VH-VL binders against q9brp7r531to624. Designs and how they scored, part 1

Every score and structure here is a prediction.

Target 1, 94 residues: q9brp7r531to624
Amino acid sequence: LYPPCYVHDVSFWIDQKKGFDELEFHTVARAVSQDTIISIQFLSRFQHPKTQQVSLCYRLTYQTCDKALTQQQVASMQSQFRKEIQQHLYVIPR
Structure headers, positions and changes below count from the first letter of each chain, unless a header shows other numbers; antibody chains are not in Kabat numbers.
F, E and O are the ipSAE of ESMFold2-Fast, ESMFold2 and OpenDDE, as the mean of both directions, binder to target and target to binder. V2 is 0.75 times the mean of E and O plus 0.25 times the DockQ between their complexes.
Where letters were taken out, [cut] stands.

## First folded at step 1 (VH-VL; framework fv_ustekinumab)

Design u01
Fold by ESMFold2-Fast, scan of step 1:
Structure u01 (fold): chain C 94 residues (1-94), chain A 123 residues (1-123), chain B 107 residues (1-107)
Amino acid sequence: as target 1 above (94 residues)
Amino acid sequence: EVQLVQSGAEVKKPGESLKISCKGSGYSFTSYWLGWVRQMPGKGLDWIGIIYPGDSDTRYSPSFQGQVTMSVDKSITTAYLQWNSLKASDTAMYYCARLGYDFWSGYEYFDYWGQGTLVTVSS
Amino acid sequence: DIQMTQSPSSLSASVGDRVTITCRASQGISSWLAWYQQKPEKAPKSLIYAASSLQSGVPSRFSGSGSGTDFTLTISSLQPEDFATYYCQQYNSYPYTFGQGTKLEIK
């Protein structure tokens, strides 16, 4: 028996003048998830061919062996994470 | 290997027309803006403009707007800079350069440059 | 238009010296600044982008710093192949503008 594992992807446009702070991204992810995110994986980079705006996509894996983790709890954390990265990293979720 | 190869040197008289070329290879020509830069003898770099080969959209420096025309031919991955009527003040080295991008941040900069085309306009 | 001013316009130095070249923008450009090296009769070569990011293949003795309006290019230990003219360029807004150049000459 394995603890439940939940996978969610997040995509967002970065602010190209400020760049993307990956360390702060990890810090926000850990805080919002109450340290239940065990893996953050870079998946892809998309660049709009003409506007040159850059979008990044990351995969977040939620899991904990110490407590029950529900799909509803993860969905709430993921929703809050999307809101937090907008204000802390100046990104626009896709 | 990304490469930009420009046409050879030109010697012209005032009033003549001219079209110089810049051929790109080793990358997706329609996915990057291509810029033109002028350097007058003994002087610094002066940005002319950029063109997006995918749809021929252009951004000109105000000091060059109406003086030159940028265009592309996607079928031969070639960009052009054209004058209808040359002036002695057009004497300069002309460079083409690709507008590249940082992978993570999207910061842009001219990453690959052509070897330059020397244009001399004298009577 | 955003004016880019470099200082000094020319500089004489010896191999092994630490060299600093500055670039000032007439308004804030965040980190939208690149540095180029141009040797006599050659096309410019990209050195630094995003004010401080070293282009792949450029020696680590080159570094860039600054944000907003004041920027610096530093060569920590000058080599013979580094004698060239250096240009800064802003990418914050159209038209893109270059500094007037700093010529680095042998003492």
Scores: ipSAE 0.007, ipTM 0.614, lowest interface PAE 9.8, mean pLDDT 87

Design u02
Fold by ESMFold2-Fast, scan of step 1:
Structure u02 (fold): chain C 94 residues (1-94), chain A 123 residues (1-123), chain B 107 residues (1-107)
Amino acid sequence: as target 1 above (94 residues)
Amino acid sequence: EVQLVQSGAEVKKPGESLKISCKGSGYSFTSYWLGWVRQMPGKGLDWIGIIYPGDSDTRYSPSFQGQVTMSVDKSITTAYLQWNSLKASDTAMYYCARHEYYDSSGYTYFDYWGQGTLVTVSS
Amino acid sequence: DIQMTQSPSSLSASVGDRVTITCRASQGISSWLAWYQQKPEKAPKSLIYAASSLQSGVPSRFSGSGSGTDFTLTISSLQPEDFATYYCQQYNSYPYTFGQGTKLEIK
């Protein structure tokens, strides 16, 4: 009965001097996905014991009733999202 | 059960050296960072720094760099905080605390605290 | 350094009251904020990490919220054992920094 859901995780190193703006992260996700991302779930934070670099991992769930979402369309949106957060939030995809 | 047990209270004169200890048990001592926090009488908490017991790598707060030395002895699962020359302004309660970051969530925060060591420096 | 500012610095409340303590970071720290409780003459106890995650064994009347720069600790129905000083701490960037503390006293 429910349209198909697609789940993708994204992991990235943050810029600790600039901080990480989670609200902006959500805004970018909505824009890139054309509002098909219905859930963003924080999964983990890792701090490298030697380098002190911090990485974050989020899970994104794509779903819409407006039109059929294909795996290829979602993969394309996820790829664009990784590019946009790198430029907009100063993070490095892992 | 994870425990951090600190050495007893110290009363010292200005200029004397001091080394206080924090003994960890109930976990892999070399797998977690250990931090030190100062609390001056009637004041809040000040982060001193952290040490990784596996290789003795340290990160100090700029305010404490050069004022104290953190070290460890892996063979007895003990961390140390040391002063070469104490000042009256070093009078405070000193806490050690474990930093958790290797769990499945990857968080870095203080999870277990020692009971504290009171250091009094007066003439 | 990231400065953490708590409000209020002290407050008086009665058992059963809802108590709210706020913490503001001078720059964005995402959700990398912890809350600690310190009772008189005792070591601090960890209450909340990642802004909103309760430590195991902490009563559900404690809750945390916020992200970025503004954070809140709420005690929904104050109990006698809750009278203590509360501290926030950011762990987004070195050096880690604490707020100045909020002392919760019996009214």
Scores: ipSAE 0.000, ipTM 0.562, lowest interface PAE 14.2, mean pLDDT 85

Design u03
Fold by ESMFold2-Fast, scan of step 1:
Structure u03 (fold): chain C 94 residues (1-94), chain A 124 residues (1-124), chain B 107 residues (1-107)
Amino acid sequence: as target 1 above (94 residues)
Amino acid sequence: EVQLVQSGAEVKKPGESLKISCKGSGYSFTSYWLGWVRQMPGKGLDWIGIIYPGDSDTRYSPSFQGQVTMSVDKSITTAYLQWNSLKASDTAMYYCARQTYVEYGSGTYYFDYWGQGTLVTVSS
Amino acid sequence: DIQMTQSPSSLSASVGDRVTITCRASQGISSWLAWYQQKPEKAPKSLIYAASSLQSGVPSRFSGSGSGTDFTLTISSLQPEDFATYYCQQYNSYPYTFGQGTKLEIK
C-alpha cells in the first residue's frame, strides 16, 4: 500500500480558436501537484454532435516516496489544478 | 502563400520610443500565435514572446517582460513590437515568426514562417 | 528556465561530409525540439520539428533524432548551400529557449 497511488481524471472543453497547449498542461499539473503527479495519460477526445465543441480527458496519477500523500491532499491539488488550467490553457472544466 | 513582411531598418538614440511592425498575409491572421525573436549582432536567437492576434493575449519571456510591448491591429493584419525608451542594449535584429497550430493531444507548435527581420540600431 | 547547449559551437567540414551537431537540454523536454537554419544576412528557416519530423520542402539529407535531454541534427551529405548557423529550440515549456548556435564553416 505504501506509497499510496491516487488516480484522478480531468475533463474540459478546449478553446478551438486558440487550440490546446498540452505542454503547458503538463507544466501546470506538475507545479500544482508539487511534482507528485508521476503520469499523465490522454484518454479521449469527444466532439459534441450538436455544438461541435471539443472536450479532452486526461488521467493523472499521484504518487511520491518523499512524503505521505493523503486522499484529501490529492483532492485539493486536483481542485486547484482545475482552476489553474482555466487561466493558463483557456479551457472550461467539465 | 504565407508571408510575414516586417518594417524597415531603424536608427534611434537612447531614450527614444520606437514601434516596429510585422504584416501577415496568405493565412488567417487571427488564428495563429505570432512570436518575436531578438538577435543581437553576432549572437544567437532570444525568444521575446508570443501574441494571439484574435484577442491580443500575450506570453512574454521573463527577461523581456516590462521592457517591450507586443500588440496587434487585426484590421490591417499587423503585429507590433514597441519600446517606450530605447537603450543601447536594444541594438539587434528583430524577427517576427508564426507559430504552428497546436494539435489536440500533441505538441507540434514551433515557428514555421519567419519575417525578413528589422534591424534596430540604438546609438548616440 | 530550460537551458539549451549546442556542441560544438563551430565546426569545419567539406562538401560530401556527414555532419552531426548536438543539442542538450538542462531538463527533460520529451521530443519538443525544433531545429532552424540561418544563412548569413537571412532570417532563420525551419528544418525539423518534434525532434525528428522534417519540415515540408526541406531536403531529405537533413534528419533529427533524440528525446528527453539529448538531440542531434545530421546532414548526411553536406552541400555548399548548407554552410550556415544551426539553432535548436525547446518548446516544452515557457519561456521558449534556443541553443547558442553551431556555425558550420567550409574546411
Scores: ipSAE 0.013, ipTM 0.622, lowest interface PAE 8.3, mean pLDDT 86

Design u04
Fold by ESMFold2-Fast, scan of step 1:
Structure u04 (fold): chain C 94 residues (1-94), chain A 123 residues (1-123), chain B 107 residues (1-107)
Amino acid sequence: as target 1 above (94 residues)
Amino acid sequence: EVQLVQSGAEVKKPGESLKISCKGSGYSFTSYWLGWVRQMPGKGLDWIGIIYPGDSDTRYSPSFQGQVTMSVDKSITTAYLQWNSLKASDTAMYYCARLDYGSGSYWEYFDYWGQGTLVTVSS
Amino acid sequence: DIQMTQSPSSLSASVGDRVTITCRASQGISSWLAWYQQKPEKAPKSLIYAASSLQSGVPSRFSGSGSGTDFTLTISSLQPEDFATYYCQQYNSYPYTFGQGTKLEIK
């Protein structure tokens, strides 16, 4: 009926001094997913009351009509995405 | 009905000490950070610092560290901002404001503000 | 420290106008930006948090947008009570920093 839809959440600690570049986050997501991510939704911000460490959580939805998209392919892309954001955005995945 | 009520205006001379207050009501005082913001006459807002009333943990702006002291008295749900020796450059409006932790996630923006305490330091 | 720069520093507008105020951060702050309104002789009032979330009790004519480094506050149809100074503030990292303020004056 409809092409398969896959939902994955990603959460990570940000670097308080460098900040978080959300536009670059979107750019990395598009690149690693080969434009199969159709939505990126901010879910929550958590700040530890004592340490002041901040974590962010986003929901990513994968879907495409142009090619077969499998659970394995999405898992691979999500894994690569977690690796890329560490390198480009100074974040530590949770 | 969250309220922050600050102490009245002060007129002081350079070198004098001063302690101004901010009394919280209508919420769990020890569960939210409380901040202080300075506004010099005709100028914008400057963040001084925040204090967590539950354990008196503080975070100061580098520009204010050593110039003022933040403290709390949990028994009367009151926060204080104190100077040991006032300078003419301390003349300003001082606001206290609560930082919101929200539900399900934490936000650290100022959600409720006190009415302000005007401090005038002149010889 | 993260520097917050607002533009314009002041503007004049008429009741019914659409007004836009911009705030730029010197580095990425995601969506961790708040907007405050301050009327003469009064304490600031919270308008918007998380760049686009309207504070309870704030009229729907106020809206915020943006992420990363560029942020906008819009008043869709200016009312007499909206003449005030507006401040943006980042809360992504310590120390928290405010913009210099934008004074909205009657034309």
Scores: ipSAE 0.005, ipTM 0.583, lowest interface PAE 12.9, mean pLDDT 85

Design u05
Fold by ESMFold2-Fast, scan of step 1:
Structure u05 (fold): chain C 94 residues (1-94), chain A 123 residues (1-123), chain B 107 residues (1-107)
Amino acid sequence: as target 1 above (94 residues)
Amino acid sequence: EVQLVQSGAEVKKPGESLKISCKGSGYSFTSYWLGWVRQMPGKGLDWIGIIYPGDSDTRYSPSFQGQVTMSVDKSITTAYLQWNSLKASDTAMYYCARRGEYSSGWYDYFDYWGQGTLVTVSS
Amino acid sequence: DIQMTQSPSSLSASVGDRVTITCRASQGISSWLAWYQQKPEKAPKSLIYAASSLQSGVPSRFSGSGSGTDFTLTISSLQPEDFATYYCQQYNSYPYTFGQGTKLEIK
């Protein structure tokens, strides 16, 4: 049996003046999740036709064999991740 | 059948004003951002800016901010690029191009291009 | 500004050859890269967007790959009409920037 898998999507508006650093996004995800994120999948890019603001959506899959990973622990890590990417990547969560 | 048709070649002297045009057809003109790109003789492509024809909202490249003005006339589905005072360094081919789209959204790449307007500025 | 560097600046090839052109961004741009083809005295033509998505009407011999900072445009079997200058463009952030171009010449 495989340990439980938790899937969370994150969507955010990027700062087009600064750009989006996907490598840093992965680094922050790894650090905040204590390496429990096994997959980061790009889902979509949306650009508002008028304002030209760009939002990105990624799917994160959490799973670990080292300990019991609970839904509450994952939700806490996901919440922290949303806050950390604001600081490190100048993005605004949707 | 999306088409962008640009005005003809221009020969001007330094200090003169100029307004070149780009007429869109075959799509909803007011729903797509339109961009301008400069190509100096023998050189590569250089992005000038984009304009949203629905409300004339503009985004300029920092290197072109204050040097040119983008505008539109929705009634004739035409965009314009204007100089108040031309310089010899403005000699280039100028392209207009429509910002592309994807089924899940819009992208900043340019999917359809005009044929170009050659602007020559010399004394 | 994000600098886009293409390699090689020029390339000589024969009809039927497999041709590879690379584009490197000075910082991460995810997959937000387009490729354009420009023939002498003509406007650029869109080939690929989102690094790997083929523009409608473009022959399947053209393909794109890459993400982050390193990108590749491949022509699997070069045709006479493919001799042109190729440009990459990033659209991850403002201002949009193009590579310097790769001129593909007949050998």
Scores: ipSAE 0.000, ipTM 0.581, lowest interface PAE 17.7, mean pLDDT 86

Design u06
Fold by ESMFold2-Fast, scan of step 1:
Structure u06 (fold): chain C 94 residues (1-94), chain A 123 residues (1-123), chain B 107 residues (1-107)
Amino acid sequence: as target 1 above (94 residues)
Amino acid sequence: EVQLVQSGAEVKKPGESLKISCKGSGYSFTSYWLGWVRQMPGKGLDWIGIIYPGDSDTRYSPSFQGQVTMSVDKSITTAYLQWNSLKASDTAMYYCARHPDILTGYYEYFDYWGQGTLVTVSS
Amino acid sequence: DIQMTQSPSSLSASVGDRVTITCRASQGISSWLAWYQQKPEKAPKSLIYAASSLQSGVPSRFSGSGSGTDFTLTISSLQPEDFATYYCQQYNSYPYTFGQGTKLEIK
């Protein structure tokens, strides 16, 4: 009797000069998901041995009892989120 | 050791301009965001904004947007907070503070604080 | 803006006591909350970040818990140097906002 829960991971390369604006990452996640993301969990940091580029991986959990939330809607939100973070956070989706 | 050293106390009249400073040492100045926080006498903490010294990118609180200007001089590892025209309501202690590791995204809280600059504006 | 409300605004306690301070957010902030200690005429000092992570160099008697809207700072056995004002801060959304502060005083 619990509402459906959807889990999606996002990985991206950061701009090491600018750093990663996690507050803006949360802001974008809220806006794109209409506040249906209930958890954002840091999973890993990877540094490429040759290029020295750093990538971060986060796990996003979508859930709400207030709205009918479908797998298609979550996939659409996740796709939009990948586009928005590229634009606003100086990151390159992996 | 990481240190943030702020400029000394200021006594000003309404309408005057002012620029206070915060000098960082013991870390890579251009690699960490630096924030400013106001504390009015007997009151709590109020966030002003943050600046990234590497390229002067800024994020302001809406209540301070247009009232103050944040800037940096990388050559002397110093950040500035500036008013063009002070008001009596600007009387407060002003703190600068560093955000921690920007590479992991956990840098939005303040890990090291300057000692504060007391600004008094009265006629 | 996200409003942060601390309870109580002040409390009195004795050395050795277990002290609990609460912070409530007007909206969900996940775990993006920090706690600071400020002694009279001193700059704030970072105690806890990400709701429950202890800052390096902070004594283990300090702990944080909570997620979403309800957060707690606990001092398991109060020491004389712990009498101070404590602030919570959310860093989930711009602008960052602080609680009004809780003043911890000698009973």
Scores: ipSAE 0.000, ipTM 0.571, lowest interface PAE 13.2, mean pLDDT 84

Design u07
Fold by ESMFold2-Fast, scan of step 1:
Structure u07 (fold): chain C 94 residues (1-94), chain A 124 residues (1-124), chain B 107 residues (1-107)
Amino acid sequence: as target 1 above (94 residues)
Amino acid sequence: EVQLVQSGAEVKKPGESLKISCKGSGYSFTSYWLGWVRQMPGKGLDWIGIIYPGDSDTRYSPSFQGQVTMSVDKSITTAYLQWNSLKASDTAMYYCARQDTVTYEGSYVYFDYWGQGTLVTVSS
Amino acid sequence: DIQMTQSPSSLSASVGDRVTITCRASQGISSWLAWYQQKPEKAPKSLIYAASSLQSGVPSRFSGSGSGTDFTLTISSLQPEDFATYYCQQYNSYPYTFGQGTKLEIK
């Protein structure tokens, strides 16, 4: 009826001196997922009271009508996404 | 006063190596990104890349990745752009420019201060 | 890559004229656009950042507007020192990209 939909959250500490490029984040997500991520939603911002470090949390929804997506494929894409954002956006995944 | 001072004009032959410099003063050198921009004779501006002097992290334009190397020497507040083997097509004016750090909600900011430029001429 | 297109590529104007230069992004860039002025044989000078914020020391006759994909630089009353080439630049996404430039010439 409907193709399977997979939801994954990603949380990470940002580098406040270098900043966080949200559009680059979207670009990396599209590239890593071969355009199967249909939605990226900001969920929350957390600032550690003592260290003042800032963490962001986003929800990513994977879905495609062009081919079957498996849980294994999505898990692999999500793992690669965490690695790519660490390299490209100066973030530390939580 | 914020100032970026670049090295003097260079005349080179194809295949030679070259390293040009950009010295920052009047600000915290390690707290701002530094970018490089190329301007071919009679043409517009092409972004090469940016480097963060505090930890030497770099972002290159895909068009320049592998063609040039950006580096810094924090002890003398100087950034460098280097070629291992120059081509005639590298003939251009090269500018360095400072970029401030943006909040987590935004993107990296524009170039607020520019060096005077270094003219590189590559001819046989 | 985000393509930045300026219009017109060149224009002729007289001192005292109101001049408008436009810049269009191939994708949405929010307000992350800067304008630079470059005089012959000189380095570019920052005029406007975040689409509408004037750089310190820039005369109030310069103004910027727009968001998303369509942006405008306006000079309300052109002065002799304003004849130059103007560039827009998006800094929303890597790689940063510049428009091709608009050359402002004496009529």
Scores: ipSAE 0.012, ipTM 0.588, lowest interface PAE 8.9, mean pLDDT 86

Design u08
Fold by ESMFold2-Fast, scan of step 1:
Structure u08 (fold): chain C 94 residues (1-94), chain A 122 residues (1-122), chain B 107 residues (1-107)
Amino acid sequence: as target 1 above (94 residues)
Amino acid sequence: EVQLVQSGAEVKKPGESLKISCKGSGYSFTSYWLGWVRQMPGKGLDWIGIIYPGDSDTRYSPSFQGQVTMSVDKSITTAYLQWNSLKASDTAMYYCARLSEWFGELSYFDYWGQGTLVTVSS
Amino acid sequence: DIQMTQSPSSLSASVGDRVTITCRASQGISSWLAWYQQKPEKAPKSLIYAASSLQSGVPSRFSGSGSGTDFTLTISSLQPEDFATYYCQQYNSYPYTFGQGTKLEIK
């Protein structure tokens, strides 16, 4: 009845001087996944007490009713997403 | 590759002092928290505490506070777990483990040492 | 302290079976839960972190789910090398706490 659902988390260090563009983050996620990401949930914000670096963690849920979605396809989209956010959002994926 | 290499097995008597070691390699030692976990024979895992090698900041489990001391020597990328006076109840396997990619304290153990067996008997 | 309870304490299964192990936290831990595999006389190995993220190098037959207080580890098609004790661990707050372990035995 229900199509397969795949969940992946992404964590990354942000550049606080340049700022983090959450709207662009969502835009990149939708573009890379061809709109198969149905949910993006903010999980946490952590600031390292020694370095003052800030890390964010988001949970992405992949699902589509229109076509078969495989773990390999999702893994490829997730990998591309990590690459795209590094290039466009000035973040360092962990 | 990331490796944590622990010191060899120890056989001690109650009241003796002991210091065991965990040497890290293949990563930036001062950039990751390191933890210690106890496993008594036939039992599960008990978290002892974590130490940040960059400045020796420590967080102990309440049940181990005052029972053991964690320390590091950055120059040889080595962490230590020390007892001033051993008890028979300290008989256990002791693991060191690295906390994952620096997300601060919200981290799991991603790489583990092979363990040091400590036997305390009269 | 947050208490972690695993169910069952032990189970017997055959190669090819789907195996499910559960872990319950005494209070909400969001998704800050990891699963470890430990074979006899060996160090634990990281399997899953953040409740559902697979550690690199871990076979895709392992999966995790859950959030808040209820969590599940699933092995979709059990292999001979999977017979081990499995532990959950919360890392939402100090002190970090482990479940008591689930021993997976060959039938």
Scores: ipSAE 0.000, ipTM 0.574, lowest interface PAE 14.0, mean pLDDT 85

